# Designs tried in a protein design chat: VH-VL binders against q0atu2. Part 241

Target 1, 119 residues: q0atu2
Amino acid sequence: MLDKKARIRTSREYRNVFEKGKRLSGRFLIIYYVENALDNNRFGFITNKKIGMAVIRNRIKRQLRAIVREYQGQVKNKHDIVLVARAGIGKSSFEGMEKDYIAIMKKAGLFARNANKID
Key: E = the ipSAE of ESMFold2; O = the ipSAE of OpenDDE; V2 = 0.75 times the mean of E and O plus 0.25 times the DockQ between their complexes.

## First folded at step 11 (VH-VL)

Design y80 (framework fv_dusigitumab; at its last look DockQ between E and O 0.65; V2 from the best seeds 0.76)
Fold by OpenDDE, look of step 12:
Structure y80 (fold): chain C 119 residues (1-119), chain A 122 residues (1-122), chain B 111 residues (1-111)
Amino acid sequence: as target 1 above (119 residues)
Amino acid sequence: QVQLVQSGAEVKKPGASVKVSCKASGYTFTSYDINWVRQATGQGLEWMGWMNPDSGDTGYAQKFQGRVTMTRNTSISTAYMELSSLRSEDTAVYYCARDLGYDSGEFYFDYWGQGTTVTVSS
Amino acid sequence: QSVLTQPPSVSAAPGQKVTISCSGSSSNIGTNYVSWYQQLPGTAPKLLIYDNNKRPSGIPDRFSGSKSGTSATLGITGLQTGDEADYYCGTWDSSLSAGYVFGGGTKLTVL
């Protein structure tokens, strides 16, 4: 779904985001974000066992990837961003997750200033 | 019903600090961010910042960076806004307001406190 | 001084229609939904319009909102004396300093 270059893939990359990045919490998501030295953004996704069974975690991860992909063009460049699903996300709707993502990304100032909201 | 009840009027001297409280009721306090907006006499609304009652995360307007601190006590569903190094220009009515960002992805304030008058004078 | 620009005042007679404009930029109104607030004298602001054109419960359909490009408009039909108030537009600004921004406010006088 997301291009390979748009993915955080290694534990080292994740660790870098957690150690050096900023953290903001939404209702269903926590994001860690830090500037990278690339020309593109990279996204990581974490769904802990607190979310639920593997089937649920995988569903959530797919949904989060879909959301990120939809709004990818609106995110400021040169950022590594890790999305951590919170415990309550399993009971949320896709729309709820999407709105939460948008809100938290806006609060983080990660949406491009000239980006148009997708309705 | 949703209510935001703020603390009473404050009179402070320049250089002092003021801490205004905002007690929320009628909803889950930790589910919605609290924003603070002030209004000088005869002037417009000025956004100061947001505070996430669940995580304690905050975002302040650049103008108030370093002078404002937004906190909360979840056990009593109360948000606080502390403004330090007060100046005469800080004389205003200060409002707390709930936003619906997490519900809509857009920020707007559906419930407001009654306001707290803060007067800074020598 | 305000990031969003509103006319300082508008006036009309009872029963007439008034419009209040709110102009911004691509980083705020151009990207985010606009909200409108009514502030009666000596009271806290009240949400009047959200998401450009939606009315909260209790707000009559005489109040309407619209958005185009980097501008928003509040419309009030069937103007009543009780509508005399200050009106503020507001929205999120997605610039480097992300945050909420208000217009300068418009004083509506009912003649």
Scores: ipSAE 0.893, ipTM 0.950, lowest interface PAE 0.5, mean pLDDT 95
Fold by ESMFold2-Fast, scan of step 11:
Structure y80 (fold): chain C 119 residues (1-119), chain A 122 residues (1-122), chain B 111 residues (1-111)
Amino acid sequence: as target 1 above (119 residues)
Amino acid sequence: QVQLVQSGAEVKKPGASVKVSCKASGYTFTSYDINWVRQATGQGLEWMGWMNPDSGDTGYAQKFQGRVTMTRNTSISTAYMELSSLRSEDTAVYYCARDLGYDSGEFYFDYWGQGTTVTVSS
Amino acid sequence: QSVLTQPPSVSAAPGQKVTISCSGSSSNIGTNYVSWYQQLPGTAPKLLIYDNNKRPSGIPDRFSGSKSGTSATLGITGLQTGDEADYYCGTWDSSLSAGYVFGGGTKLTVL
């Protein structure tokens, strides 16, 4: 489970990341990210209607949270990061989403250690 | 057959800009990043940056930040690398290379262009 | 100067074994997988090893890779004259200047 303190919860917080943050696109994911003034990272997840019906969107959201949780120890602290699923993500495997996440986080300079595998 | 074919040799004066092209064929151009790597005569490989041909996103090595611009034209499956404010030490062979990062979560270059020689001299 | 350290040259006779080292730090080799590239004289580099020890299709098994801690090694057995080339290790560097880094290269001479 991703800790409640590690979640972006309000529309105001999401808006801050979109307006002030940087953006990088992967094959299945887009990340928006900005430095925060907290002791920890916070993650947000957006699955829009282009992906499919609510059942599919909820599955993707759960899988993305699982990926983020698995790699949270590798992420440089003090960032708000929003993951936006692209329309094609519904056709991806879990492994495909995971590899896309790793690649874009590395490119963003957000992974600090053991980026490919947790010890 | 996967190919990356680069533009021909360039000779430039100090202070000029050069724009090298890299035309991809034999695969879906937008599915893999293009990286640029240079090599001065008798020297090692030096990474310059990556470019996502789908989004247009880029990441540049700190040394080239502010002087390099990487772009693409998806209608002709061509990547470009433009280096400005040229100096004699920019004399090198410039390579484009396809990156398998999205498939693997790791970055490595499976296909390379043949190289473009850029000579900067007065 | 390169971020990853390789010996500048290595030499051996046909049929012999040779190893080429590549030394880095925790932010690069210690964190990320290592690749090796072969550059024959006058040509572009070619991928030889990826993911520390995997070979692309067409690369013979006499080429091998390994990684321990912050160092990687390329091994070549049954050395052939056609192996005379420059060899480069490469990996992602996860430091503040995030990007790809190469070793300084090793010139292999087959005597």
Scores: ipSAE 0.742, ipTM 0.895, lowest interface PAE 1.2, mean pLDDT 90
Fold by ESMFold2, look of step 12:
Structure y80 (fold): chain C 119 residues (1-119), chain A 122 residues (1-122), chain B 111 residues (1-111)
Amino acid sequence: as target 1 above (119 residues)
Amino acid sequence: QVQLVQSGAEVKKPGASVKVSCKASGYTFTSYDINWVRQATGQGLEWMGWMNPDSGDTGYAQKFQGRVTMTRNTSISTAYMELSSLRSEDTAVYYCARDLGYDSGEFYFDYWGQGTTVTVSS
Amino acid sequence: QSVLTQPPSVSAAPGQKVTISCSGSSSNIGTNYVSWYQQLPGTAPKLLIYDNNKRPSGIPDRFSGSKSGTSATLGITGLQTGDEADYYCGTWDSSLSAGYVFGGGTKLTVL
């Protein structure tokens, strides 16, 4: 999936993004994002219990991680980005989540051609 | 079926503000962003910004940052664009347009309002 | 200077074919899909082409679009007098201050 360097891991790191970051909402996702002082991006994923049981929440997280991994080469570097699944995401398709992610990342100004070409 | 109906023409003096409304019908208002685009007489189209009616989130073109405010009232499916500190260069037709970005991951405007003429003159 | 460059005008006789070019950069056309809009005199713009080459329902197949590199092209065959309009390309620009951009517009005259 994402390697260890590209993950937001601690409660402190998540809290920093929520408290200092910007927020944009799509149809299925909300992103919170803030510049970091690293040479790379870090991603975090949140699925609240209102979305469903743990099996459903884990499936959604796995799908979102796959989407992020697929497009990570287009993401402008030096950002911490948390994806929060909205309650209605359980009714979406993988393609629906993917299109939503692309749209909100473009609106946030976080996609840049060739800026983060990592394969 | 989809319809965007805008408020009527406005005549303003330099330094004033204008607020244009855009009433949506024939679709779920909160499912699609509303964008605002203007066109001075005999000129091309100029994008001003987007507004998410569900969240109220906005993104403005740099040129209008600090002068434009885009809002909505979801109970009446109406979007608004307010432009302040008007100058004669702001004389234009202002359009609202529906943006399909969340469906496709690409942005394009499939339905447009009829336009609102704003004239700024002394 | 528009971010996307179009010829100011093109013309041809009824029944002929024209193309309208739209030249951009890596931050817009190079990384995002292109749409085309038709604006008849005195009216609001109308979507003609989305996703580079797809037509909305009701747009005849004599309108076509393509994209190569940082350029896009609108093609119109079987020209009719009713095609006289201004045509705009548009796309998302993913540069630092992300936003939507239009070409400067092309006036099509059918002689």
Scores: ipSAE 0.696, ipTM 0.893, lowest interface PAE 1.5, mean pLDDT 91
ESMFold2 (binder alone), look of step 12: mean pLDDT 93; pTM 0.952

Design y81 (framework fv_dusigitumab; at its last look DockQ between E and O 0.86; V2 from the best seeds 0.79)
Fold by OpenDDE, look of step 12:
Structure y81 (fold): chain C 119 residues (1-119), chain A 122 residues (1-122), chain B 111 residues (1-111)
Amino acid sequence: as target 1 above (119 residues)
Amino acid sequence: QVQLVQSGAEVKKPGASVKVSCKASGYTFTSYDINWVRQATGQGLEWMGWMNPDSGDTGYAQKFQGRVTMTRNTSISTAYMELSSLRSEDTAVYYCARDLGYDSGEFYFDYWGQGTTVTVSS
Amino acid sequence: QSVLTQPPSVSAAPGQKVTISCSGSSSNIGYNYVSWYQQLPGTAPKLLIYDNNKRPSGIPDRFSGSKSGTSATLGITGLQTGDEADYYCGTWDSSLSAGYVFGGGTKLTVL
């Protein structure tokens, strides 16, 4: 699980990201991202009913959190980032979700310039 | 089979705009980004930007910011690249290409259009 | 001028091996996988190598790729006359201006 300080937790925080942040869409994910005034990144996760039943939504959230944790050290600091799951994500593999996340984050320029990639 | 078919050659005057089309077939158009790459005569490949056919999102190379517009018509699986304020230096062959970023997390172009020659001359 | 640096030309006789280097930086080759493209005269580029060392279907095993640090290398063994072409390396650049970057290209001449 992500550290508490690495999570977007309040509606106000989410609203700020949606209103002031940039948006990019991948195949399975949409990300909203904006700079914050902190010394760390914060992540939010949204899975709406279009994804499926609560069990599915919770699974997706767990998977997305796992992905974010794995690549957390590669993300440029001082950003609030909200991941919104798209409707088709429920049928995607974990690997597919991961690759989609990576692609979006690269397009957004959010991966650290000098970060080490695990090959 | 996957195919990208581009529009025909264009001749433009400086200051004009050109819009090149790229019709995709053989796959789900909205599932893969379309990139545009140009090549001046005798020169190397130059990446211009990407366009997500599903969302319409785009990312342009800094060099072309403000001058390039990448769009799509999903009903006919066609991507468009419009370059404005044309200069003689814009004379080149322009390619559309499909990338596999969403499939791999890495960007590379597995299918290319045949290219569109754009000539800018007075 | 290109973000990735390639030798402008290489040459060898049929049957020999050639290597084409591609040097970049930590934000591109150092962080992202490298792809190689072959461009025959008067044709569109063709994907030759992806993910540093993987070959698309239809590409013979005479073509190989490798990556180390901030550099990549394309290897061609058993050189054939039909291999005479321009070769480009490319990769994503994860700098502030995120985007794809190409090498300057290498003209391969088969002697």
Scores: ipSAE 0.906, ipTM 0.953, lowest interface PAE 0.5, mean pLDDT 95
Fold by ESMFold2-Fast, scan of step 11:
Structure y81 (fold): chain C 119 residues (1-119), chain A 122 residues (1-122), chain B 111 residues (1-111)
Amino acid sequence: as target 1 above (119 residues)
Amino acid sequence: QVQLVQSGAEVKKPGASVKVSCKASGYTFTSYDINWVRQATGQGLEWMGWMNPDSGDTGYAQKFQGRVTMTRNTSISTAYMELSSLRSEDTAVYYCARDLGYDSGEFYFDYWGQGTTVTVSS
Amino acid sequence: QSVLTQPPSVSAAPGQKVTISCSGSSSNIGYNYVSWYQQLPGTAPKLLIYDNNKRPSGIPDRFSGSKSGTSATLGITGLQTGDEADYYCGTWDSSLSAGYVFGGGTKLTVL
């Protein structure tokens, strides 16, 4: 799981990313992202009712957190990133969501090798 | 059967703009990005940018930033690339290509248009 | 010029084997998967290899790819006159944050 410090927690923090950030869409995900003044990255996750019932939305959120955690070492430092799940994400496989995430993060210029982390 | 069919050859004066079209068929147009690549006579391939036909999002190579605009019309499954402030150095064949990045997490072009020759001369 | 380095030309006789190199950096080939494209004279490029070493349907197994570190290699065995073409490597460049890059191209002449 993601540490608490790596999570966007408050409504104000989410609004900052939406208002000041850039936006990029994939098939299943939209990301909003902005550079922060911290020494770490923070992630937010939004799954709305158009995706499906609470059990589906909660599964999607858990899967997205798992994907973000797996690739956190690839993310360029000092960013706040909000992942918004699109309505169609409930029909995707885990691998499909993962590949969509990788593609959009690369297109956003947020994915690179992290030289400071031990492999 | 996937096809990308591009508009015909163009001859332009320096300072003009050109808009090349790329009509897709044989697949769901909005599911794959369209990239644009050019090739000057006797030279190599040069990537210009990508366009997401679902969202309209774009990403352009730094060299073309401020001069290129990539758009689409989803009702006719057609992508467009407009290059402005044309110079003689822009004389090239311009290709559109389908990108499988969302399926793979890696970018590569599996189908290409036939190319559009753009000649910029006085 | 091109970000990825290829030899400008290679030559071999029919039936022989040839290899074409493609050299990059840690931000492109070192981080991302490599593709190869074949361009016959007067035609659009055609995908030959993707994901370092995979072939699309219809590409014979005489064509192979590999990647080691910041370099990739295209191998062609059993050369045929119809293989005479320009060959380009390509990959995503993560240092530019949003760009695809091609090698300068290699003209293969079948003697």
Scores: ipSAE 0.807, ipTM 0.910, lowest interface PAE 0.9, mean pLDDT 91
Fold by ESMFold2, look of step 12:
Structure y81 (fold): chain C 119 residues (1-119), chain A 122 residues (1-122), chain B 111 residues (1-111)
Amino acid sequence: as target 1 above (119 residues)
Amino acid sequence: QVQLVQSGAEVKKPGASVKVSCKASGYTFTSYDINWVRQATGQGLEWMGWMNPDSGDTGYAQKFQGRVTMTRNTSISTAYMELSSLRSEDTAVYYCARDLGYDSGEFYFDYWGQGTTVTVSS
Amino acid sequence: QSVLTQPPSVSAAPGQKVTISCSGSSSNIGYNYVSWYQQLPGTAPKLLIYDNNKRPSGIPDRFSGSKSGTSATLGITGLQTGDEADYYCGTWDSSLSAGYVFGGGTKLTVL
């Protein structure tokens, strides 16, 4: 579980990221990200109904939360980051979502220089 | 059978622009980024930026910010790199290359175009 | 000056072994996987090694790669005259202005 301080919770907070933030697309994910005025990161997750039924969307959200949790120590602080699942994400594996996340976070410059997952 | 075929050599005057094309075949064009890399005569490789053909997203090396534009036309599987305000120092061979980053989480270029020579002289 | 440092040249006789070093920093080689590219005279670069030590299909096993700390090494055994080329290391640099970086290149001469 992500810390409650590390969650984007309100519609206003989400709109701020979409309106002020930068956007990058991967194969399965789109990220929107913007600097915040806090000393920590906050994450939001969006799955729309085109992805599938609620149980499928909930599974995707759970998988994305697990990926974010795995790499959260490597993320440069002071950012609000919204992960938007693309329609084709249901065809991906967990590993495919993970590699996609790594690639787009590197392209965004959001991974800290000295943070590593073990190998 | 992956192939990247680039447009022909160009001669330009300082201050002009050049647009190099890169036509992809043998794979799904929108599935992988195209990167652009240049090499002046007798010099090393210099990365210029990446372009996602699906979204049109780009990321440019800081040296080229404001002078380079990378685009595509997905209907003909073709990527483009345009470099403006040319100087003699921009004389180089320009390569397009396919990047496997979304499959791997690591960036590397598995297929390269043949190169396009751009000469900038007065 | 390239971000990644390689020796400008190396040479050895046919049948011998050479290594080519690539020195970087924690933001590039220390954080990201390294690839190696071979450029034969007059041709485009060709992928030789990816993910530090893996070979694409068709690359003979006398080419090897390794990484330790902020340095990477390309090894070539059983040198052949056809190995005479320029060799470049490359990796992503995860610093503030993230982007791809190459070494300055190493000219291999087989004498």
Scores: ipSAE 0.631, ipTM 0.887, lowest interface PAE 1.8, mean pLDDT 91
ESMFold2 (binder alone), look of step 12: mean pLDDT 92; pTM 0.950

Design y82 (framework fv_dusigitumab; at its last fold request DockQ between E and O 0.74; V2 from the best seeds 0.82)
Fold by ESMFold2, fold request of step 13:
Structure y82 (fold): chain C 119 residues (1-119), chain A 122 residues (1-122), chain B 111 residues (1-111)
Amino acid sequence: as target 1 above (119 residues)
Amino acid sequence: QVQLVQSGAEVKKPGASVKVSCKASGYTFTSYDINWVRQATGQGLEWMGWMNPDSGDTGYAQKFQGRVTMTRNTSISTAYMELSSLRSEDTAVYYCARDLGYDSGEFYFDYWGQGTTVTVSS
Amino acid sequence: QSVLTQPPSVSAAPGQKVTISCSGSSSNIGANYVSWYQQLPGTAPKLLIYDNNKRPSGIPDRFSGSKSGTSATLGITGLQTGDEADYYCGTWDSSLSAGYVFGGGTKLTVL
């Protein structure tokens, strides 16, 4: 689990990201992101009913949180970032979600150095 | 087999625009981003930007921001790159290339178009 | 000029080995995997190495790649006259102006 400090929790916080933020689409994910006024990053996760039943949506959310936790130290500071699951995500593997996340975060310019996995 | 087939050579005057096409076949066009890369005579490769054919999202190299537009028509599996306000320095071969970032999390170009020569002269 | 630095040329006799270096920074080679492209005269570039050291199907095993720190190396053994080409390293740059970057290219001559 992400720290409570690193979560987007309120509807106002989510609305700010959707209204003020930039949007970038990957194969399984869409990210919305905006600079915040904090000293840290915050993450939010959306899985709507179109992607499946609650069991499937909860599994996807757990997997996305694990991916974000793994790479959070590589994300440039002071951003609010919302991950929106696309309809086809339920058929992807954990590795597939992970690669998609890395790709869209790089294309958004949100990763700092040391994102590479060498050895 | 995956193929990227580009439009033919262009000769343009300074100040004009050029639009190069790149028709994809042998894969699902909307599943992978198309990148554009150019190469002036006797020079190296210069990355221009990426375009997501599914969403239409783009990211341009800073040097080309404001002069380049990358688009697509998904019904004919074709990507486009338009460069405006042409200068003699824009004389180059322009390539489209498919990137595999979504499969690997790393970017590299596995298939390239044959190139389109754009000459800017009076 | 280029963000990634390569020697402008290298040469060796048929049957010998060469290496081509590619030097970058912590925001590109240091943070991302490196690819290599071969460009034969008058043709489009072709992917030669990806993920630092992997070969696509159809690339012979005499081509190899490695990465250490902020540098990458392409190795070619058993040189053939058909290997005369320009070679480019490439990688993602994770800096503020995020995008793909190439080395300046290395002309290989087989004497």
Scores: ipSAE 0.766, ipTM 0.905, lowest interface PAE 1.2, mean pLDDT 91
Fold by ESMFold2-Fast, scan of step 11:
Structure y82 (fold): chain C 119 residues (1-119), chain A 122 residues (1-122), chain B 111 residues (1-111)
Amino acid sequence: as target 1 above (119 residues)
Amino acid sequence: QVQLVQSGAEVKKPGASVKVSCKASGYTFTSYDINWVRQATGQGLEWMGWMNPDSGDTGYAQKFQGRVTMTRNTSISTAYMELSSLRSEDTAVYYCARDLGYDSGEFYFDYWGQGTTVTVSS
Amino acid sequence: QSVLTQPPSVSAAPGQKVTISCSGSSSNIGANYVSWYQQLPGTAPKLLIYDNNKRPSGIPDRFSGSKSGTSATLGITGLQTGDEADYYCGTWDSSLSAGYVFGGGTKLTVL
């Protein structure tokens, strides 16, 4: 889904975001974010066992990647962003996760454009 | 019925701090952000910041960073806004407001407190 | 300082219609939905319009909103004396400072 270059892959890269980044919580998501020295954004995704069984965690992870991909054009360049799913996310709709993501990203100052312009 | 009830008027000297409270009722306090907006006499509305009552996260307008602190006490459904190093220019009515826009990924204030008058004078 | 530009005042007679403009930039009105607030003398603001053109429950249909590009407009038809108030537009600003911004306000005088 997301291009390989747009993904945070190593434990060292995740650790950097957690140690140096800012944190902001939504209803279903927490984001950790930090400016990078690259020419693109990178995203990481964490779904822990508190969310539920593997089938639920895998569905959530796929849905979050789809949301991030949909809104890539809105995100200010040169950031590493890790999305951590909160325990209650399993009961959210896709639209609920999407709206939570938009609100958090706007509050973090990471959105440069509005979703209504993509149409 | 949703209500936001603010603390009473304050008179402060320059250099002092003021802490305004905003008690919420009629909804789940932790579900919606509280924003603070002020208005000097005869002037327009000026946004100060948002506070997430669930997480305690905040975002402040650049002008107030370093002087404002927004907190809450979830056990009594009350939000607080503390402004330090007061100047005469801080004389204003201070409002708390609920942000219902979060439900749509946007921001708008559907219910407002009645306002707290803060007067800074020597 | 006001980030969004509104005319300082507008006036019209009872029964007439008025429009109040709100001008911004690509980082605020151009990127986000606009709301409008009514402030009667001596009272707290009240939400009139949200999401560019939607009315909260209890707001009559003579109040309307629209947005085009980096500008928004509040329309009021069938003016009543009770509409005398200050009107403010507001939206999120997506620039580096990231926060909510209001227009400077428009004083509506009926008559």
Scores: ipSAE 0.638, ipTM 0.884, lowest interface PAE 1.7, mean pLDDT 90
Fold by OpenDDE, fold request of step 13:
Structure y82 (fold): chain C 119 residues (1-119), chain A 122 residues (1-122), chain B 111 residues (1-111)
Amino acid sequence: as target 1 above (119 residues)
Amino acid sequence: QVQLVQSGAEVKKPGASVKVSCKASGYTFTSYDINWVRQATGQGLEWMGWMNPDSGDTGYAQKFQGRVTMTRNTSISTAYMELSSLRSEDTAVYYCARDLGYDSGEFYFDYWGQGTTVTVSS
Amino acid sequence: QSVLTQPPSVSAAPGQKVTISCSGSSSNIGANYVSWYQQLPGTAPKLLIYDNNKRPSGIPDRFSGSKSGTSATLGITGLQTGDEADYYCGTWDSSLSAGYVFGGGTKLTVL
């Protein structure tokens, strides 16, 4: 699990990301990202009811957290990043989600320039 | 089968704009980004940018920032690349290409259009 | 000028083996998988290798790719006259301006 300090937790924090951040859409994910005044990154996760029942939404959220944890060390610091699951994500594999995350994060330029590739 | 069919050759004056189209077929248009790559005569490939047909999001090479616009019409599965303030140096063959980044997390282009020759001359 | 560096030309006789190098940096080849494209004269580029060493359907096993550190290599064995073309390496660059980058291209001549 992500450390508490690495999580976006408050409505105000989420609102700040949505209002001031940039938005990019992947196949299964939308990310909102903005620089923060901290030394660490924070991640937020949103799974709307359009994704499916609560059990599905929770599963997706767990999977996304796992993906974020795996690549956390490669993400440029000082960013608040909110991941919004898209409607089709419920039918995707974990690998599909992972690849989509990687792609969208690369497009956003959020992976460290000299970071080693994991996958 | 997957196909990308581009519009015909263009001849433009310096300072004008050109808009090249790329019609996709054989796959779900909105599921794959379209990239644009150009190649001047006798020169190498030069990446221009990507466009997400679903969202309309774009990312342009720094060299073309402010001068290139990539759009799409999803109803006809067509991507567009417009380049403004044309210069003689913009004379090249322009290609659209399908990106498999969302499938693999790695960006590469598996299908290419046939290319569109754009000539800029006074 | 190109972010990735390739030799401008290579040549060999039919049946021989050739290698084409592609040199980059930690922000591109060092951090991302490399793809190779073949461009026959007067045609659009064609995907030859992806993910460093994988071949798309229809690409013969005479073509191979490898990557080590910040460099990649394309290998062609059993060279045929039809292999005469330009070859480009490409990959994503995670530098300040995230985007795709190509090598300068290598002209392969079959003697």
Scores: ipSAE 0.917, ipTM 0.957, lowest interface PAE 0.5, mean pLDDT 95
ESMFold2, look of step 12: ipSAE 0.711; ipTM 0.892
ESMFold2 (binder alone), look of step 12: mean pLDDT 93; pTM 0.950
OpenDDE, look of step 12: ipSAE 0.906; ipTM 0.954
ESMFold2, fold request of step 13: ipSAE 0.747, 0.747; ipTM 0.900, 0.901
ESMFold2 (binder alone), fold request of step 13: mean pLDDT 93, 92, 93; pTM 0.950, 0.948, 0.953
OpenDDE, fold request of step 13: ipSAE 0.917, 0.916; ipTM 0.957, 0.957

